# Ledger of designs, part 33: VH-VL binders against p93756r25to151

Target 1, 127 residues: p93756r25to151
Amino acid sequence: EIQLGSKLVVGENTLWVSNNGDFALGFFNPPGLLNRFSIGIWFNSNSIPYDQRKVVWVAGAGVVVSDNSSYFELTRNGELVLFDSLLGVPVWNSKTNRFSVSSALLRDDGNLVLLKDREEIVWQSFG
Below, E stands for the ipSAE of ESMFold2; O stands for the ipSAE of OpenDDE; V2 stands for 0.75 times the mean of E and O plus 0.25 times the DockQ between their complexes.

## First folded at step 22 (VH-VL; framework fv_lumrotatug)

Design H2 (at its last look DockQ between E and O 0.06; V2 from the best seeds 0.00; counts 0 for: pae O 6.9 > 2, placed apart)
Fold by OpenDDE, look of step 22:
Structure H2 (fold): chain C 127 residues (1-127), chain A 122 residues (1-122), chain B 107 residues (1-107)
Amino acid sequence: as target 1 above (127 residues)
Amino acid sequence: QVQLQESGPGLVKPSETLSLTCTVSGGSISSYSIHWLRQPPGKGLEWIGVIYYSGSTDYNPSLKSRVTISKDTSKSQVSLKLSSVTAADTAVYYCARGKYEFLTGYRPFDYWGQGTLVTVSS
Amino acid sequence: EIVMTQSPPTLSLSPGERVTLSCRASQSVSDYLVWYQQKPGQAPRLLISGASTRATSIPARFSGSGSGTDYTLTISSLQPEDFAVYYCQQYDSWPLTFGQGTKVEIK
């Protein structure tokens, strides 16, 4: 379970991983954009090289950020925010502040969900 | 197939707000980033800002304090507002499409509007 | 911001000649470089992206090359319809920035 205030930062090589380890959420370089990063979910298989792992979901479907310590955060207000630190602006937002999000969970099926009261799904990446 | 068209007043008084609209057809603005650019007569191009398909915006730092870009998805329109205009803001204003494709990367400005001249004058 | 500098400012040539336009960035733009063609009264037209990739329907006589800070647009054999202003633009870093343009005019 991902707590409010949790953050992934470009360059820190940290991931949010599903309970069974089959899926991971983190920054990656989309093809043709070596100096840009997207945030996405991929099948986390040790048999597949990191740069060849299939991405199954991308926040904003193509939005990219700079490599200047940009970050992806589950805010205290319950929003997923992709922030470009170079530009100083958010470039993607789940816009879920009105749903009383209490936590997030990367499910074993690769679906990232936002939860109300730690149980009710109010937002999902595959939805 | 995608077409962009700028519209709005061609004359704005100093200190007033320049307002333009970009109407997009042949595609959904929810699938593209729409940029605003301008070109003073006889001069080069300047990037003003962008509204991403997510609705987030980014502005040129040189204009950030005066610029607002928004969109109405239902009308397939993107709006530009530039406040406190001076003669220096006289230019042909363009909207242009930017597309971020996961497999191919950024596709810069492959479609443009024809541009609209905005003159700032008393 | 990254400053883009084009040279020469003006180039007077005759049809059939080889054209070489230069674009220099104040810092590396990692091949995130675009070339546009603009004719009077018209919007810019995308020619090259990614430093060397021709856009759709762009004639083969147009080619882009370079890396790091230095890039070149080449027209192998100048055609009458190629007389225009050419701009380079970087999309490596925000804000997006353009060169001041090179005018290719008829001699």
Scores: ipSAE 0.021, ipTM 0.666, lowest interface PAE 6.9, mean pLDDT 90
Fold by ESMFold2, look of step 22:
Structure H2 (fold): chain C 127 residues (1-127), chain A 122 residues (1-122), chain B 107 residues (1-107)
Amino acid sequence: as target 1 above (127 residues)
Amino acid sequence: QVQLQESGPGLVKPSETLSLTCTVSGGSISSYSIHWLRQPPGKGLEWIGVIYYSGSTDYNPSLKSRVTISKDTSKSQVSLKLSSVTAADTAVYYCARGKYEFLTGYRPFDYWGQGTLVTVSS
Amino acid sequence: EIVMTQSPPTLSLSPGERVTLSCRASQSVSDYLVWYQQKPGQAPRLLISGASTRATSIPARFSGSGSGTDYTLTISSLQPEDFAVYYCQQYDSWPLTFGQGTKVEIK
């Protein structure tokens, strides 16, 4: 599970991965954009080169951030926040600060969910 | 090993259209963009434009009214056309590859063609 | 568009000397800065990207530094094969633009 306070940062190339390893969530550079990044979920197979990955979900329907230590965080108050560090503003959030989120989980079906009491889904990516 | 090769006429008359082809071989062309650049003899480099794998293009505003970049995916070729040329368009013309990486973004020109001199003269 | 200005235009040096080349951008390029080396009759060769990251197979004597608008290429001990023209290029935004070059020639 993904704990409150967990963060992904552009340039660190770390990923949130489902329990069975089949899906990954991380930053990627959308085709045709110069130095801009989105958060997405894709099928995570060792036999498929990253360049051939198909993204199945993108936060905020494709909003982007700069490569300036921008980050994606599950905040202490239970929100997913995509933050553009060059602009100094969040560009997207899950709006879940009142749902008592305890953790997040990238499920083995590729759905990112926010959990209350580690069991109740209170938000999902719909992917 | 990726290789790029420019081809086309070395001499073009003023007011005519300069037409060059870049042939790309040796590797996957998915996720790569092909750029055209030029360098007048003894001078610096100027970016002309780019064509993405998707077929979309971006051009240098200074040349946009005269330039067209297109591709023929079946032949792994990218074409440059520059209309209404003058002596100022005399240069070595290069094609170059912009490397796309899914996680880390674009890396600038990692592979260049050897260049082809085009002279604009009567 | 972003104007890239290199200094000096020419530098005459002997092998073994330390070289610093300057590149200034008309606005911040946020480390999206490339250095190329070009020898006569050849295409440019990628040296450094991301302002400071050496390309594959580039010797450690080449290093890049700087931030914002001001960038520097350093060659710690000039080798005979390093006499060439050096260009900086920004890739922060379209159109891609190059400095006018600094020629490093043998004294």
Scores: ipSAE 0.227, ipTM 0.643, lowest interface PAE 3.8, mean pLDDT 87
ESMFold2 (binder alone), look of step 22: mean pLDDT 88; pTM 0.907

Design H3 (at its last look DockQ between E and O 0.37; V2 from the best seeds 0.00; counts 0 for: pae E 6.6 > 2)
Fold by OpenDDE, look of step 22:
Structure H3 (fold): chain C 127 residues (1-127), chain A 122 residues (1-122), chain B 107 residues (1-107)
Amino acid sequence: as target 1 above (127 residues)
Amino acid sequence: QVQLQESGPGLVKPSETLSLTCTVSGGSISSYSIHWLRQPPGKGLEWIGVIYYSGSTDYNPSLKSRVTISKDTSKSQVSLKLSSVTAADTAVYYCARGPYEFLTGYRPFDYWGQGTLVTVSS
Amino acid sequence: EIVMTQSPPTLSLSPGERVTLSCRASQSVSDYLVWYQQKPGQAPRLLISGASTRATSIPARFSGSGSGTDYTLTISSLQPEDFAVYYCQQYDSWPLTFGQGTKVEIK
């Protein structure tokens, strides 16, 4: 379970991983781009090179950020925010600040969900 | 430590195909991206292309139609083929390691071969 | 492609002098700028990456600065072994491109 205030930063190689380890969420370099990064979810198989792993979800449908300490955060207000530090602006937002989000969870099926009271799904990546 | 070494014919006739091999030791070509570059005598450097650790390739658009990069993991070798050569292709050819990580991106060339001169002449 | 332009083409100096080399990109390269040193008959050697990060075993007299489109390589006190050609390269966008080089030669 992902707590409010949790943050992923470009270049730190940190990931949010599902309980069974089958899926990971993190920054990745999309093919064909130099040093630009997206936030996405992929099937986490060590038998497949990273650049060949199937990405099943991307925040903002291909939005990219620089590596200038850009970050992806589950804010205290319960929003997923992708922030481009080079531009100094958020470039993607789940817009879930009114849903009383208490936590997030990357499910074993690869679906990232935002939860209210740790149970009710108020937002999900798939759908 | 990581070492790269270019090898191949130093002389190629016009319209023929230039073929070079880069032998990598001290590291796995399955873990790193290998690039080909060239430098005409007395001139600057030009990036030719890359083969990633996964085997995928990207080429300089200026040479894409003539360039093929491949690798043999079992031999720890990366190959460069440049077809339809002309005098303009005379250069010292380098292979170099360009570190790449899916999560952190590309880095500059940190290890280079010594380079091999290829002259295109009749 | 991004065009990299170095200046001056040649710089004649004496040991001990301060060296300032310029590299300009046709568009912003977002600090994805690397400097190489190349001596005759040798492959380029990595000096600075990320515009200002000195590579391993590179003397402290070498430093990089700049942002956006304009970058500088500085040698605080030129040593005899520093006479060489210096190249800048961007790795912001494909294809990778180099400057034409600046030759630092002995006066």
Scores: ipSAE 0.428, ipTM 0.834, lowest interface PAE 1.2, mean pLDDT 93
Fold by ESMFold2, look of step 22:
Structure H3 (fold): chain C 127 residues (1-127), chain A 122 residues (1-122), chain B 107 residues (1-107)
Amino acid sequence: as target 1 above (127 residues)
Amino acid sequence: QVQLQESGPGLVKPSETLSLTCTVSGGSISSYSIHWLRQPPGKGLEWIGVIYYSGSTDYNPSLKSRVTISKDTSKSQVSLKLSSVTAADTAVYYCARGPYEFLTGYRPFDYWGQGTLVTVSS
Amino acid sequence: EIVMTQSPPTLSLSPGERVTLSCRASQSVSDYLVWYQQKPGQAPRLLISGASTRATSIPARFSGSGSGTDYTLTISSLQPEDFAVYYCQQYDSWPLTFGQGTKVEIK
């Protein structure tokens, strides 16, 4: 369970991981782009050979940030925000500040969900 | 232990195509980029190009018209072809594995091959 | 294309001396800067990445500094094994480019 205020920073190389470990959400470097980073969800399971792992979702249909200080945050207002720190601008958000989001969860099916009261899905990555 | 090894003919005649293979053992190339570089004897390094895990490529503009990089993921191999060679293409050729795509930030190459000398001579 | 200029081209020194090597990029590379050491017959050895981060097993006598267009490799006290050619490389944008090298040789 991902709490409000949680942040992934490009240069920290950290991930949000599903409970069973099969999926990870984090930054990656898209093919053909040097030092540009997207936030996405990919297969992360030790039971799946690493050469069969694929990105299954990308925030904002593949928007990118420019440097290692850029970040992806579940804000205290319940929004997922992708911020480009080099350019000083947000490049994408989930637009969920009106939905009383209490947490996020990367489910074992690879779906990132935003929850109200830790139970009700009010936004989802595959929606 | 991950190891990269360049292989191919050490002598190539002018106007022919230089052909090298980079074989990756002890690891995978499926989520990594593979780069080719070269270094003429006694000179500095030149980046030739990259093949991404997707199969897409980028090449040094100075060589783009003559270079092709391709891969065979099932054999963990990446090939370099450089056409219409001249004596100026004599160099030690290196392959290098780029960082895992799911670690952030462009990172330096995590493994280099030992290099193979290719001489272009009549 | 980003041109990397190293200076000096050659530096003759004795063991124990302090070395400062310069690398200048034709435009900012935003700390996407690598230093390599290379000895004859060997592949380049990674010393510093991200302008200032020492690679695994690199002794503390090696340090990198700088930002923007101007970067420096410092060896605080030369050891006999440090006589080699040193290259900087930018990895900010395509094509990847290297400096022409600085040869550090025994005086």
Scores: ipSAE 0.034, ipTM 0.670, lowest interface PAE 6.6, mean pLDDT 86
ESMFold2 (binder alone), look of step 22: mean pLDDT 88; pTM 0.906

Design H4 (at its last look DockQ between E and O 0.07; V2 from the best seeds 0.00; counts 0 for: pae O 7.4 > 2, placed apart)
Fold by OpenDDE, look of step 22:
Structure H4 (fold): chain C 127 residues (1-127), chain A 122 residues (1-122), chain B 107 residues (1-107)
Amino acid sequence: as target 1 above (127 residues)
Amino acid sequence: QVQLQESGPGLVKPSETLSLTCTVSGGSISSYSIHWLRQPPGKGLEWIGVIYYSGSTDYNPSLKSRVTISKDTSKSQVSLKLSSVTAADTAVYYCARGTYEFLTGYRPFDYWGQGTLVTVSS
Amino acid sequence: EIVMTQSPPTLSLSPGERVTLSCRASQSVSDYLVWYQQKPGQAPRLLISGASTRATSIPARFSGSGSGTDYTLTISSLQPEDFAVYYCQQYDSWPLTFGQGTKVEIK
């Protein structure tokens, strides 16, 4: 379970991983780009090289951020925000501040969900 | 409508700390990145550092050990401190806003202060 | 850091002439290239961002082009108010870096 205020930062190589370990959420370089990053979910298999792993979901449908300090955050207001630090602006937002989000969970089926009262799904990546 | 204005002492002694303030009006500093830049007389531009909306900072490696950028959201002000100054730090110092517009694209420095000259001299 | 090199250092021209300024990066900046105009005693003014997008209120005579490491600022017909120093800057990678500038002066 992902707590409010949790953050992934470009360059830190940290991931949000499903309970069974089958899926991971993190930054990756979109094809053809080395200095730009997207945030997405992929099947987490050690048998597949990192650069060959198929992404099953991308926040913002292809939105990219600069390197260094850009981040993806579950805000305390319950929104998923992708922020480009170089530009100093959010480039993607789940717009879920009105749903009383209490936490997030990357499910074992690869679906990222935002939860109310740690139980009710109010937003999902595959929705 | 957005305006930036640099302020602070125009004269600093060697080895002392240069302190400047950028006051932003017509916009929120919590929504944009604010950068500090400088330009020695008759020379080109050098990027000093940035403070992001989150309060995080990044600095030019050439100045990182001496530079501190902070902000006071309640006052809509961004501060620059440069320690251990020498004559080489004499320059016009600018603060500038970084932003993005959907139709016009990226605008790293679309608004600038008028700049303030800081002279390092005994 | 990415080194930005502008050429020529100085360009002496007359009003009405076509101006071509060059900016070269030590490595690809992926079109994250901006042009500024600076007049004496003033802060730089944003002209072009994203290599080819004119900023608001910038006359159509200014245009930017290029890709990879090589970029160009063009003034189709130089006006009296265009005499200034022009800087290119990359925002592809930290630290942000500027060219040394090209001075466009009156012949």
Scores: ipSAE 0.015, ipTM 0.665, lowest interface PAE 7.4, mean pLDDT 90
Fold by ESMFold2, look of step 22:
Structure H4 (fold): chain C 127 residues (1-127), chain A 122 residues (1-122), chain B 107 residues (1-107)
Amino acid sequence: as target 1 above (127 residues)
Amino acid sequence: QVQLQESGPGLVKPSETLSLTCTVSGGSISSYSIHWLRQPPGKGLEWIGVIYYSGSTDYNPSLKSRVTISKDTSKSQVSLKLSSVTAADTAVYYCARGTYEFLTGYRPFDYWGQGTLVTVSS
Amino acid sequence: EIVMTQSPPTLSLSPGERVTLSCRASQSVSDYLVWYQQKPGQAPRLLISGASTRATSIPARFSGSGSGTDYTLTISSLQPEDFAVYYCQQYDSWPLTFGQGTKVEIK
């Protein structure tokens, strides 16, 4: 489970991974863009090179950030925020600060969910 | 070992189309990007454009109206066509390999062809 | 497009000397900078990427430094094989652009 305050940063190559390991969430460089990054979810298999993996979800329908330590955070207020550190502004958020989010989970079906009381889904990436 | 080799006519008449082929050996173009560059004699390098493994292209805006890059994956070949040439297009032409880095972005040219001189003259 | 300016245009030096080559970009390239060496009749050879990372098999006498708009290539002790033209190239933004080169020649 992903705790409030958890953060992914461009260039650190860290991922949020589902419990069974089948899905990963992280920054990737969209094809045809030079040094711009999106947050996405993809099927996580050692048999498929990173450069050939298919992304099944992208935050903000493909919004991008610079590589200047931009980050994706589950804030202590319960929002997912994609922040562009060069511009100094968030470029996308989940708009969940009033939902009493306690944690997030990347499920084994590839769905990223925000949970209230660790049980109730109050936001999801699919649907 | 991956190797790149340019081929094509060394002499082209003004107003005609320059046509070159880059042949990739010791590997395949199905997972790389191939770039074309040129260098006029005694001058610096100019990037012409790129073709990605998907077949998509990006071109230098200064040449975009006259340039086409295409590939034939079955022959491991990438072609360059530059139309309406003038003496200013006289240069050594290179192909070079780039790599796509899913997590970290684009990486610079690790393999270059030897280059081929194309002279535009009547 | 990002203009890359190299200085000096030419250096005449003896083997054993230290040389520092300058590359200046018209806007920040955020360390997405490459140095190449080119000898007559040959393709460019990759020396440094990421502003400071030596490519495989490049001797330690070559080093890169700098940030933002200002970058340098240093050769700590010139060898006979180091007399060549050196180019910088940015890969921050399309189109990819090169400096005009610095020719390092023997006295």
Scores: ipSAE 0.142, ipTM 0.681, lowest interface PAE 4.5, mean pLDDT 87
ESMFold2 (binder alone), look of step 22: mean pLDDT 88; pTM 0.910

Design H5 (at its last look DockQ between E and O 0.08; V2 from the best seeds 0.00; counts 0 for: pae O 8.8 > 2, placed apart)
Fold by ESMFold2, look of step 22:
Structure H5 (fold): chain C 127 residues (1-127), chain A 122 residues (1-122), chain B 107 residues (1-107)
Amino acid sequence: as target 1 above (127 residues)
Amino acid sequence: QVQLQESGPGLVKPSETLSLTCTVSGGSISSYSIHWLRQPPGKGLEWIGVIYYSGSTDYNPSLKSRVTISKDTSKSQVSLKLSSVTAADTAVYYCARGDYEFLTGYRPFDYWGQGTLVTVSS
Amino acid sequence: EIVMTQSPPTLSLSPGERVTLSCRASQSVSDYLVWYQQKPGQAPRLLISGASTRATSIPARFSGSGSGTDYTLTISSLQPEDFAVYYCQQYDSWPLTFGQGTKVEIK
């Protein structure tokens, strides 16, 4: 599970991974954009090179941040926030601060969910 | 190990289509973007466009209406077509490799072809 | 489109001299800047990427510096093989654009 306060940062090459390892969530460079990054979920297989991986979900339908230590955070008040450090502003927010989120989970089907009481889904990436 | 080589006719008549091929050896084009650039004699470099590993393209707006870049993955070849050429299109044409990294983005041109001069003349 | 402007257009120098080349972008390129060397009849050779990182096999006498809109290539002690044209190129956004070049020639 992904705890409140957890953060991914462009350039640090860290990922949130599903329990069985089949899916990963992290920053990637969308095709056709230079030095711009999105947060996405992709199938995480050792047999598929990173450059051929299929992205199955992208936060904010493809909003991007600059390569200047921009980050994606599950805040302590239960929001997923994508922050562009060059612009100094959040560019996307899950809008879940009133849902009593306790944690997040990247499920084995690739769905990122926000949980209340570590059990009840109150937000999900697929919709 | 990776080598790029341009090939095609060195002389093209005005109003016709310039067609060049970039052959990549010592590597696969399935993981990299291939760019086309040109340099008129005695002048600086101009970026023409790119084809990504996915097959998508981006073109210099100055040339976009006349340019097509395509690839044949089975032959490790990337093609450039520039239509309706004039004397202003006379240049050395280069193909170059872009180093695409899914997590880190595109990198500068680390491998260039030798270049091929194309002259547009009656 | 980001316009890259190099100065000076030409430098005439002797071996052993130190040279600095300027490259200015019309807007910030956030260190996504490269330097190439080109000799007559040859393709450009990558010298510096990321504004300051030397490419593989590039001698230590080449260094890059700068940030934002203003970038510099320095050659600390010119060797005979360093007489060439030098180009900067931004890799921040499409279309990719090059400076017009600075020719470093033997005095």
Scores: ipSAE 0.119, ipTM 0.685, lowest interface PAE 4.6, mean pLDDT 87
Fold by OpenDDE, look of step 22:
Structure H5 (fold): chain C 127 residues (1-127), chain A 122 residues (1-122), chain B 107 residues (1-107)
Amino acid sequence: as target 1 above (127 residues)
Amino acid sequence: QVQLQESGPGLVKPSETLSLTCTVSGGSISSYSIHWLRQPPGKGLEWIGVIYYSGSTDYNPSLKSRVTISKDTSKSQVSLKLSSVTAADTAVYYCARGDYEFLTGYRPFDYWGQGTLVTVSS
Amino acid sequence: EIVMTQSPPTLSLSPGERVTLSCRASQSVSDYLVWYQQKPGQAPRLLISGASTRATSIPARFSGSGSGTDYTLTISSLQPEDFAVYYCQQYDSWPLTFGQGTKVEIK
């Protein structure tokens, strides 16, 4: 379970991983881009090289951020925010501040969900 | 209409700390990134650092050890502190806003203050 | 850091002439390039962002082009109010860096 205030930062190589380990959420370089990053979910298999893993979901569908500490955060207001540090602006937002989000969970089926009262799904990546 | 205005002492002694304030009106500093830049007389522009809407900062590596940028949202003010100044820090100091528009793209410095001259001298 | 180099340092021209200013980056800046105009005693004014997008209220005679490491600011017909120093700046990588400027002065 992902707590409010949790953050992934470009360059830190940290991931949010499902309980069974089959899926991971993190930054990756879209094809052809070496200095830009997207945030997405992929099947987490040790038998597949990192750069060859198929992404099953991307936040913002094509949105990219610069390097240098850009981040993806579950804010304390219950929103998923992708922030571009060089631009100094959020470039993607789940817009879920009105749903009383209490936590997030990367499910074993690869679906990222935002939860109310740690139980009710109020947002999902595959939705 | 967003407006920025720099203020602070125009004269600082060597080894002391340069302190400036950028007052922002017509917009919320919690919605924009505010940058500090400087320009020595007759020379080009140098980026000093930025404070984002979140309060996070980034600094020019050449000045990082001496620079601190902070903000007071309640006063709509962004502060710059530059310690251990020398004559090389004499310049017109600017604060500027970074913004982004979907149709026109990123505007790193679309609004500027008038600038304030800070002279480092004994 | 990415070094921005502008050329020429000074350009002496007459009103009505076509102006071409060059800006070269030490490495690709992926069109994250802006142009500013600065007149004496004033702050810089944003002209172009994203290499080719004119800022609000900027006359059509100003245009930006280029890609990778090489960019150009063009003034199709120089007006009296266009005599100033022009700076390019990259925002592809930290730290943000500026060219040294090109001064466009009256012949």
Scores: ipSAE 0.012, ipTM 0.668, lowest interface PAE 8.8, mean pLDDT 90
ESMFold2 (binder alone), look of step 22: mean pLDDT 88; pTM 0.914

